# Ledger of designs, part 27: VH-VL binders against AP-4 complex accessory subunit RUSC1 (RUSC1)

Target 1, 145 residues: AP-4 complex accessory subunit RUSC1 (RUSC1), of Homo sapiens (Human) (q9bvn2r522to666)
Amino acid sequence: DVGHLVLTTLCPALHALVADGLKPFRKDLITGQRRSSPWSVVEASVKPGSSTRSLGTLYSQVSRLAPLSSSRSRFHAFILGLLNTKQLELWFSSLQEDAGLLSLLYLPTGFFSLARGGCPSLSTELLLLLQPLSVLTFHLDLLFE
Key: E = the ipSAE of ESMFold2; O = the ipSAE of OpenDDE; V2 = 0.75 times the mean of E and O plus 0.25 times the DockQ between their complexes.

## First folded at step 17 (VH-VL; framework fv_ixekizumab)

Design k2 (from z01 with heavy chain V50I, light chain F99Y; at its last look DockQ between E and O 0.90; V2 from the best seeds 0.00; counts 0 for: pae E 2.6 > 2)
Fold by ESMFold2, look of step 17:
Structure k2 (fold): chain C 145 residues (1-145), chain A 120 residues (1-120), chain B 112 residues (1-112)
Amino acid sequence: as target 1 above (145 residues)
Amino acid sequence: QVQLVQSGAEVKKPGSSVKVSCKASGYTFTDYWIEWVRQAPGQGLEWMGIINPRGGSTDYNQRFKGRVTITADESTSTAYMELSSLRSEDTAVYYCARDEYDSGWYFDLWGQGTLVTVSS
Amino acid sequence: DIVMTQTPLSLSVTPGQPASISCRSSQSLLYYEGYTYLHWYLQKPGQSPQLLIYEVSNRFSGVPDRFSGSGSGTDFTLKISRVEAEDVGVYYCMQGTYYPLTFGQGTKLEIK
């Protein structure tokens, strides 16, 4: 039941939030200019030098799950993993603090760009809404869709 | 009924502009991206550009040298493509397509096409 | 730009016979984690293109099982095991990952 509510309400809402103002293509030094998705934001957020190593571990775990054949399924599994490890608030906070990454991925009018600059109350409101989830214990199956 | 419905055929003079509409129905407009593709008579498909309707971010094929502008109106669930400084070689059928960007970046739904004829 | 080259550009097939269409990219289409975003579309006479195969080998909903896709890296193939009259039209491959998005030139399938 709890997995169902997370997949039908929370995950789609967070997916839409990450997609807000997202540029269709991003520059990649190795592969050239390639397509973006909410999953590619997760990928970029866990690059070497990330503020917490456990986010990179979760990314690697999700990316190796063969049944997750779509970017949306991988994004949802990452959110489920963040809930299981109580890192959902941390991940969103770390995104909002990386100005260089945000400028590469988003229009200035995208949610995270606004939350960092012109409307910082957006960051506060998001984190306050996510805080109650940090005190709950989850054991969600990452393959649940 | 999930569909993309485009505006009707247009006849234009060289040097003018055209704006083609693409109205989405039967799904949440901002959950998918919209691509624009054209097809000259007897020719293949040419990608023109893309819009993320959630926030209006765009990218364009540089072959059009800034002549293409793609916009979206969330309140009417409608995307628009405007092509300026028209030339006779711009005579083509113009398609909008829904982009399943989150699964495999394929175009799973296409509009019916809009014929734009450029002649003096 | 990644150039997508289809061969043949046209073919005529007797109903019930197989058909095979090749698509080759000028650069590898292999993406992170082994994914390949190579897709096939059919444009029937007088109609808009329609999706047949996504991500190399996955049939889109409603597509008959006589259609199959295969390939990797730079070389991809669409096969029709038994051509039917409704299969006439122009087949296009497309790469969906790298800017700018590019299509093959098209392969026209006709009934002999």
Scores: ipSAE 0.448, ipTM 0.812, lowest interface PAE 2.6, mean pLDDT 87
Fold by OpenDDE, look of step 17:
Structure k2 (fold): chain C 145 residues (1-145), chain A 120 residues (1-120), chain B 112 residues (1-112)
Amino acid sequence: as target 1 above (145 residues)
Amino acid sequence: QVQLVQSGAEVKKPGSSVKVSCKASGYTFTDYWIEWVRQAPGQGLEWMGIINPRGGSTDYNQRFKGRVTITADESTSTAYMELSSLRSEDTAVYYCARDEYDSGWYFDLWGQGTLVTVSS
Amino acid sequence: DIVMTQTPLSLSVTPGQPASISCRSSQSLLYYEGYTYLHWYLQKPGQSPQLLIYEVSNRFSGVPDRFSGSGSGTDFTLKISRVEAEDVGVYYCMQGTYYPLTFGQGTKLEIK
């Protein structure tokens, strides 16, 4: 079914994309340096006053789901949530536009860094690929495995 | 079988460099990060650094003061650790380990270790 | 750096008897996200370290149920309910919460 397809194809692809060039550690005001994961990217992308309210709400919802015991499962749930709310393209677009976040989390040679700078076509192509998903209606369980 | 296989023992002179390899098999190399840990004879474990094979991003223990370089080759599923300006106190068994970075950041798979002996 | 202090540094145990190893961190290992990255490894004689417990209390795959982990904040404990000959080796706690990653000194477990 659709859920299985998303889990086995889309999620792994997006996970790999978000992980590309990701720094193992990043500077953090609380811990000094903290470890990174694709879920950490989600967390960092949701900033008070800068992120859309809807993305913040989804993050909050996913972060409070007790059955999600790993960063991988939380990232997966977040992607499902983005599909449900037709915000997948929006999140990736917002991520690519946040120069400060990208410099903090990624190498300059990472996909998102290149997409913003040396190879803008990467950004355009990604968003075009994600755009059709925004016209589809998903009703995915965030705990779907 | 899922495993990390490291290169053989090395004997080096002080001031030289050593490069240890760690070849992954049985799993997707880029799905995990690679950690390097060393253990001097009769001593405990010391963390050296980490690499994300997807893009080659690294972080190092600052105690090594820039002497450590970690790299990864996705095409061969191999990680490398190079230690320069070798000293006698660098004599140790060096381990690569697979890091479950997308879960709890624990090391669930270890290489067999590589003994590096630094002596005049 | 986070200092990890294990106690005791060595213990000799009669087979079938319990064992307990303490690991104390110089700072709380509770991540502000609500997770604690404290792990336990065993290095058997002549072997590489192997994962026993991850995130304080989760047994890794294949680890016997006689092993258990507990604790919070700065104080953690590894317990073996009934020590067996195959449990001989050096046990290490490791914190993964803060950079750089740090290990305890190790606890050598021997059989009487």
Scores: ipSAE 0.907, ipTM 0.953, lowest interface PAE 0.5, mean pLDDT 95
ESMFold2 (binder alone), look of step 17: mean pLDDT 92; pTM 0.944

Design k3 (from z01 with heavy chain V50I; at its last look DockQ between E and O 0.75; V2 from the best seeds 0.00; counts 0 for: pae E 5.6 > 2)
Fold by OpenDDE, look of step 17:
Structure k3 (fold): chain C 145 residues (1-145), chain A 120 residues (1-120), chain B 112 residues (1-112)
Amino acid sequence: as target 1 above (145 residues)
Amino acid sequence: QVQLVQSGAEVKKPGSSVKVSCKASGYTFTDYWIEWVRQAPGQGLEWMGIINPRGGSTDYNQRFKGRVTITADESTSTAYMELSSLRSEDTAVYYCARDEYDSGWYFDLWGQGTLVTVSS
Amino acid sequence: DIVMTQTPLSLSVTPGQPASISCRSSQSLLYYEGYTYLHWYLQKPGQSPQLLIYEVSNRFSGVPDRFSGSGSGTDFTLKISRVEAEDVGVYYCMQGTYFPLTFGQGTKLEIK
């Protein structure tokens, strides 16, 4: 089952990647000091003027799903949504290109920080690994567990 | 069994440093964050700091004015808390705790505590 | 820093009777995402703290149903419907919404 494979292998791997070097807290202009999670990275990446309309729509959709009671479940649902809309590579690419966001959320030694700066090959390799998923057609339930 | 096991009691002189260890077992160390909390004798709980074991990112209670350093070793599934420039008021039981950072930010697992006594 | 104020600081309860502990925060603990990170811990004599209630009203695994949490914004309550001898200890509320994390003073529960 494709859904099961995504949940047990891809999602945990991507979650770990997004969590690498993630700061426990970050400064926010509106809320002040905020706790961080992979879901908070998603939120920060979909700020007005920086993200594609489609990514913003997916974020809005996931954030309004009542059954998603944890940041982990929301992050999971977002990944599923990215697969459904063939935007997984796009989101990770956009994340890696946002220097301001990375400096805010991650240590300089974090995966994404290194991928942007000291080790660009990490970025290239990641995107190449994700690219084949964009040619596949997924129909995953965002609430799939 | 899922548990956090801390290092043994310490007796220190004022001005010295202490480093307490917290070894995790029974779960994936990097899937949770580690919190440090201390408790002076007969007093309440005081939050000291937090670490993300994936990369070692930390935040601290500013009340300690830079005296606290939290680190983590993924290879040994062990977190450390070092407190420098020790004072008598630093005498306390120090706890590490597992933080469910991705599902509620609560401490669902605690170490047994480490007594640190600071005296001349 | 967010100040957490518990009331009372101590209470003595006859076994089988109910108990109630209040926790008030100096600011609303409602997180911008819509969650409230207010948790309750129990520290039994000679032991480490243990989680009782998370996010205001959710009982942690293994916690008896005689424990319940409620509240919103700045006012929260922990209730024990029927106090038992094993419930003796110090109860702490903790806010995880704001940095730095802060605890209440603790409420010592004793049996009459």
Scores: ipSAE 0.850, ipTM 0.939, lowest interface PAE 0.5, mean pLDDT 94
Fold by ESMFold2, look of step 17:
Structure k3 (fold): chain C 145 residues (1-145), chain A 120 residues (1-120), chain B 112 residues (1-112)
Amino acid sequence: as target 1 above (145 residues)
Amino acid sequence: QVQLVQSGAEVKKPGSSVKVSCKASGYTFTDYWIEWVRQAPGQGLEWMGIINPRGGSTDYNQRFKGRVTITADESTSTAYMELSSLRSEDTAVYYCARDEYDSGWYFDLWGQGTLVTVSS
Amino acid sequence: DIVMTQTPLSLSVTPGQPASISCRSSQSLLYYEGYTYLHWYLQKPGQSPQLLIYEVSNRFSGVPDRFSGSGSGTDFTLKISRVEAEDVGVYYCMQGTYFPLTFGQGTKLEIK
């Protein structure tokens, strides 16, 4: 089924993409740098004050799902939610347009850094690959396993 | 077989450098962070630093940053830790470990350890 | 740095008796959504450390159910309901949320 394929193929692929060249740490107000993960990129991308309120709503919904016990499962659920609300392309576009955030989170050799600067065809190719998904209608359970 | 296999024991003189290798097999190398931990004889565990093999981003325990260099080679699925300006206090077993950076934040697999002995 | 303090540092236990090891952090380990990345490792004599308990109370694959973890905030406990000869070694707690990652000083468990 479509949910199984998304969870076993698309979600791991996007997780790996977001992880590429990710700096291992974020600053933390209390004890120093926090460890980074693809889920922490989602958190940073939708922080209060973002111009994309609908993405923040989805983030808040996923964050409140008690059965999701790991950052990986939350990242997957966020991707499923993006598919359900046709926001997958929007989220990747908004992430790539935020140069300040990208420089904070990623090495210059990371996928998103290269896609914004030295190899812009990567951005175009990613969005072209994602665009057909934005046209399809999905009704995925965010707790799907 | 999922494993981390480290290079063999080394005996070094003070002031020299050592480079320990950690070869991953049985899993996708770039899906996990590689962390380095050392243990002096009769002592506890001390975290040294971390690398994301996908892109090579690193960070180090501040007490080691000036002397520790961690690298990774995706083509050979191997991480390396180099410790320079060795002192007798650096005599320890050095471990690599993997860390599933998005599903628990714990070290679920450890290398066998590499004893580095520094003659005072 | 978050200091992790274990007590006792050494423990001698008759086989079949329970054992309990305390781990206290200098700061709360509570993360954004209630997660606490407090983990326990066992290092058997002459071996590498091995994961026992992750995220306070979850047993890692293959770990016997006589091992359990509990706690919250700054105070955590590893319990062994009935110690066996194979449990000999040094037990370490570790916090995995804030860098630098830090371990407790270790608790050596011996059979008497």
Scores: ipSAE 0.069, ipTM 0.703, lowest interface PAE 5.6, mean pLDDT 85
ESMFold2 (binder alone), look of step 17: mean pLDDT 92; pTM 0.944

Design k4 (from k2 with heavy chain S103T; at its last look DockQ between E and O 0.88; V2 from the best seeds 0.00; counts 0 for: pae E 3.0 > 2)
Fold by OpenDDE, look of step 17:
Structure k4 (fold): chain C 145 residues (1-145), chain A 120 residues (1-120), chain B 112 residues (1-112)
Amino acid sequence: as target 1 above (145 residues)
Amino acid sequence: QVQLVQSGAEVKKPGSSVKVSCKASGYTFTDYWIEWVRQAPGQGLEWMGIINPRGGSTDYNQRFKGRVTITADESTSTAYMELSSLRSEDTAVYYCARDEYDTGWYFDLWGQGTLVTVSS
Amino acid sequence: DIVMTQTPLSLSVTPGQPASISCRSSQSLLYYEGYTYLHWYLQKPGQSPQLLIYEVSNRFSGVPDRFSGSGSGTDFTLKISRVEAEDVGVYYCMQGTYYPLTFGQGTKLEIK
């Protein structure tokens, strides 16, 4: 089953990637300094006026799903949504291009920070790996577990 | 068994440093964050700092004014907490704890604690 | 820093009777994402703390159903419907919403 494969292989891998070098706390206008998670990276990446409208819509949709009771489940659902809308590569590409976001959320030695700066090949390789997924058609339930 | 095992008790002089280890087993070390909490004799719990083992990113309680250093070794699944410029008031049991950072940010697993005694 | 205030600081309970511990935060612990990171721990004599309740009202795995958590905003309560001898220890609330993480003073529960 495709859904099971995504859940057991792709999602954990992407979760680990997003978590690499992630700062436990980040500066925040509302809380002063708030805790981080891969879901918080998703949240921070969707900024009014900076993100694609489609990514913002997906974020909003996932954020409003009541059965998603944890940041982990929301991150998972977001990945599934990206697959459904063929935007997985787009999101990771946009994340890697946001220097301000990366400096806020990640160590300079984190994967995304290195991919943007000292080792650009990391960025290229990641996007090439994700690109084939954009030509596939997924119909995954966002609540799939 | 899923557990955190800490290093043994320490006796230190004022002004010296202590480094406590916390070895994780029974689970994937990098899937969780590690918290450090201390407890002075007969007192409550005080948060010291946190580390993301994936990359080694840390944050500390500013009350320690830079005396705390937390590190992690993925190859050995071990986290470390070093406290420098020790004072008598640093006498406490020091705990490491596993943090469900992408679930509810609670500490679901604790080490057995390490007593650090600072005396002249 | 967020100040966590527990009341009472100590209580003595007859086995089989209920117990209630209050925890008040100096600011609302409601995250703007809609979650409240208020947790309860129990430290039994001579042991490390152990998780009892997470996110206000969720019992951790293995925690008896006689334990329950409730509350919102700045006011939270841990209840034990029928206290047992094994419930002796110090209970701590902790907020995980704001930096730095902070604990209540602890509530010592003893058996009469």
Scores: ipSAE 0.906, ipTM 0.952, lowest interface PAE 0.5, mean pLDDT 95
Fold by ESMFold2, look of step 17:
Structure k4 (fold): chain C 145 residues (1-145), chain A 120 residues (1-120), chain B 112 residues (1-112)
Amino acid sequence: as target 1 above (145 residues)
Amino acid sequence: QVQLVQSGAEVKKPGSSVKVSCKASGYTFTDYWIEWVRQAPGQGLEWMGIINPRGGSTDYNQRFKGRVTITADESTSTAYMELSSLRSEDTAVYYCARDEYDTGWYFDLWGQGTLVTVSS
Amino acid sequence: DIVMTQTPLSLSVTPGQPASISCRSSQSLLYYEGYTYLHWYLQKPGQSPQLLIYEVSNRFSGVPDRFSGSGSGTDFTLKISRVEAEDVGVYYCMQGTYYPLTFGQGTKLEIK
């Protein structure tokens, strides 16, 4: 079914994309340099504001789901939640607009760095592929594994 | 079988360099990160650096002052650690380890170790 | 750098008796959402290190239930309820979150 296809195809693909060129450590002014993972990119990406307020709510919801034992399963649950709330395209788009964050998280040759600078068609192609998912209605279980 | 196999022991002169290989098998190489750790004779473990094989991003322990270079070759599922400007204090066993970066940032699989001896 | 201090540095134990190893960090290892990435490894004689305990208290796959971990903040403990001959080696704690990654000095466990 649709949950199975999302979990076995879309979620791993997006996880790999977010991991591309990801720096193993990143600077956090309060915490010092700390380890990165695709889930830590989600943590860094949620920002206050009207367009991002629901992203922060979803992040908090996923963070408190006790059965999710790994950052990979939390990342997958976040993607499922973005589908349920029609925000998948918006989340990826918002990452692309934050040049400061991207430079902290990624090598210049990473997907998101290239998509912002030297190869903007990468961003366009990704968002075009994701956009149809944002208009569909999903009711996926965030604990689906 | 799931394993990390390292290159053999080396004897080097001060001022030269050494490049240790770490070949992964039995799992998808780009799904895990590779750490490098060394252990001088009779001493504890010292972290040297890490590579994300997906895109080649690295971080190094600054104690080595830029003498360490870590690389990965996806086509052969092999990571490399090169230590330059060798000193006698660099005599150690060098380990690679697989990092479960998505689960808890622990090292669940280790190579057999490579002894590097630096002597004049 | 976060300094990880283990006590004792060596330990001789009669088979069947308990053992306890302490690991103290120079700053709190408490992380976002209550996670603590403090791990324990065993290096048996002539072998590479192997993972025993991850995230303070979780036994890695295949690790006997006589091994347990506990602690929070800066103070952590590895316990072996009944030491066996195969437990001989050097035990290391490691913090896995903050640059640079750091290990304790090691605790050598021997059988009397």
Scores: ipSAE 0.406, ipTM 0.804, lowest interface PAE 3.0, mean pLDDT 86
ESMFold2 (binder alone), look of step 17: mean pLDDT 92; pTM 0.945

Design k5 (from k2 with light chain E55Y; at its last look DockQ between E and O 0.86; V2 from the best seeds 0.00; counts 0 for: pae E 5.4 > 2)
Fold by OpenDDE, look of step 17:
Structure k5 (fold): chain C 145 residues (1-145), chain A 120 residues (1-120), chain B 112 residues (1-112)
Amino acid sequence: as target 1 above (145 residues)
Amino acid sequence: QVQLVQSGAEVKKPGSSVKVSCKASGYTFTDYWIEWVRQAPGQGLEWMGIINPRGGSTDYNQRFKGRVTITADESTSTAYMELSSLRSEDTAVYYCARDEYDSGWYFDLWGQGTLVTVSS
Amino acid sequence: DIVMTQTPLSLSVTPGQPASISCRSSQSLLYYEGYTYLHWYLQKPGQSPQLLIYYVSNRFSGVPDRFSGSGSGTDFTLKISRVEAEDVGVYYCMQGTYYPLTFGQGTKLEIK
């Protein structure tokens, strides 16, 4: 079904993209340095004042789902939630525009860093690929595995 | 079979450098991070550093004061650890390990280890 | 750096008897996310370390149920309900919550 297709093709692809050039550790005000994951990118992207209210709500919802026992499962659930709310392109667009977040979490040679700086066409191409998904209606279970 | 295979034992002089390789097989190399840990003879385990093979981002234990360089080659599914300005106290077995960074941040797969002996 | 202190550093156990190893961290290993990154490894003689327990109490694949992990905050315990000859080796706790990653000193388990 659609959910299975999303989890086996789209989610892994997006996960790999978000993981490209990702720093293993990032500076953190509380812990000094924290370990990173694609889920940690989600967390950093939806901090108060840095994202839309709707994205923050989705993050809060996913973060409170007890059955999601790994950062990977939470990341996947977040992607599913973005599809359900037609916000997938919006989130990736917002991520690419956050220079502070990118400098904190990624190498300059990472996909998102390059997309923002030396190779803007990467950003454009990604958003164009994601845009058609925003016109589709998804009803995916966030706990679908 | 899923495994990490490291390069053979090394004997080095003080002040020289050593580069240990760690080849992954049986799984997608870029889906996991690679950790390096060493163990001096009769001693415990010491974390050296980490690399994200997707893009080559690294972090190191600052105790090594910049002497450690970790790299990865996606085309060959191989990670490398180079230690420079070798000292006698660097004599140890060096391990690479697979880190499930996205699922648990634990080391679920280890290489067989590489003995590096530093002596005059 | 987070200091991981294991107790005891060595123990000799009669086969079939239980064993317990303590691991204490200098700071709480509980992350604000609700996860505690405390893991246990076993290094058998002449071998590489191998994962036993992850996230305090989860047995890794292939690990016998006689192994169990427990604890929270700064105090953690690895228990073996019935020690067997194959359990000989050095046990290490490791914290992954804070940079840099740190290990306990190791606990050497021998058979009487």
Scores: ipSAE 0.896, ipTM 0.948, lowest interface PAE 0.5, mean pLDDT 94
Fold by ESMFold2, look of step 17:
Structure k5 (fold): chain C 145 residues (1-145), chain A 120 residues (1-120), chain B 112 residues (1-112)
Amino acid sequence: as target 1 above (145 residues)
Amino acid sequence: QVQLVQSGAEVKKPGSSVKVSCKASGYTFTDYWIEWVRQAPGQGLEWMGIINPRGGSTDYNQRFKGRVTITADESTSTAYMELSSLRSEDTAVYYCARDEYDSGWYFDLWGQGTLVTVSS
Amino acid sequence: DIVMTQTPLSLSVTPGQPASISCRSSQSLLYYEGYTYLHWYLQKPGQSPQLLIYYVSNRFSGVPDRFSGSGSGTDFTLKISRVEAEDVGVYYCMQGTYYPLTFGQGTKLEIK
């Protein structure tokens, strides 16, 4: 089943990628230092002024799903939503282009930091691996777990 | 099953250093934060710091700034905590614990603890 | 630092009777998308701490349903509906919302 393959292979792989080099805490003017997670990267990536309107809409949808009890399940649901709306490549591209955000969230040796600077082939390879998914049509249930 | 196994008890002199190991087994080491907590005899728990084993990013409780170093070795699934310039008040049991990246701002697995005694 | 204050610090309970432990934070813990990162641990005699309750009220895997957690904002409670001999130890609340992470002083539970 396509939903099963996405949840058991793609979502864990992308979760691990987003976690690579992630700092434990990040500065937040309102609450001081916040604990980091792959879901908090999604949150930061879509805040006002830093994303397209459609990515923010998906984030809002996922963040309001009451049955999702963990940040990991919210991260997976966001990935499923990106597949449904054909925005997976867009989200990763947008994240990699935000140098200010990357410097707040990641060590310079993290995947996205390297992909932006010292090893740009990482960005190319990621996007080439994700591109085939952009031509497929998905109707995945965001609560699928 | 899933476990964190720590190195054995240590007796150290004031001014020296100690390095405690924490070996993970039964799960994917790089899927979790590793946290360090200490407990002085008859006292409560004190958080020391955290490491992302995926890439080695760390943060420390400011109380220990300059004295604590946390590292991880992905190839052996082992985290380390080194405390330098030891004082008698550093006598404590030192625990490692894991915390899931996304939904685990709680410590669901703890090591057995390592007693470090600082005595002249 | 957020101060976590537990009461009582010691509790002696007849087997089969209920027990209640209070935990209060110096600052509201309600921020992360409605989550409250307030957790409870039990340290049995001679053992390392073990997780009992996460996010205020969720029992960790394998924790008996006689344990329950409640509360919001700054005031939280752990309840044991029927204390058993295996429940002896020190109970700690912990906040995981703000740096640095902090624990309550502990509540020692004994059977009388």
Scores: ipSAE 0.116, ipTM 0.712, lowest interface PAE 5.4, mean pLDDT 85
ESMFold2 (binder alone), look of step 17: mean pLDDT 91; pTM 0.940

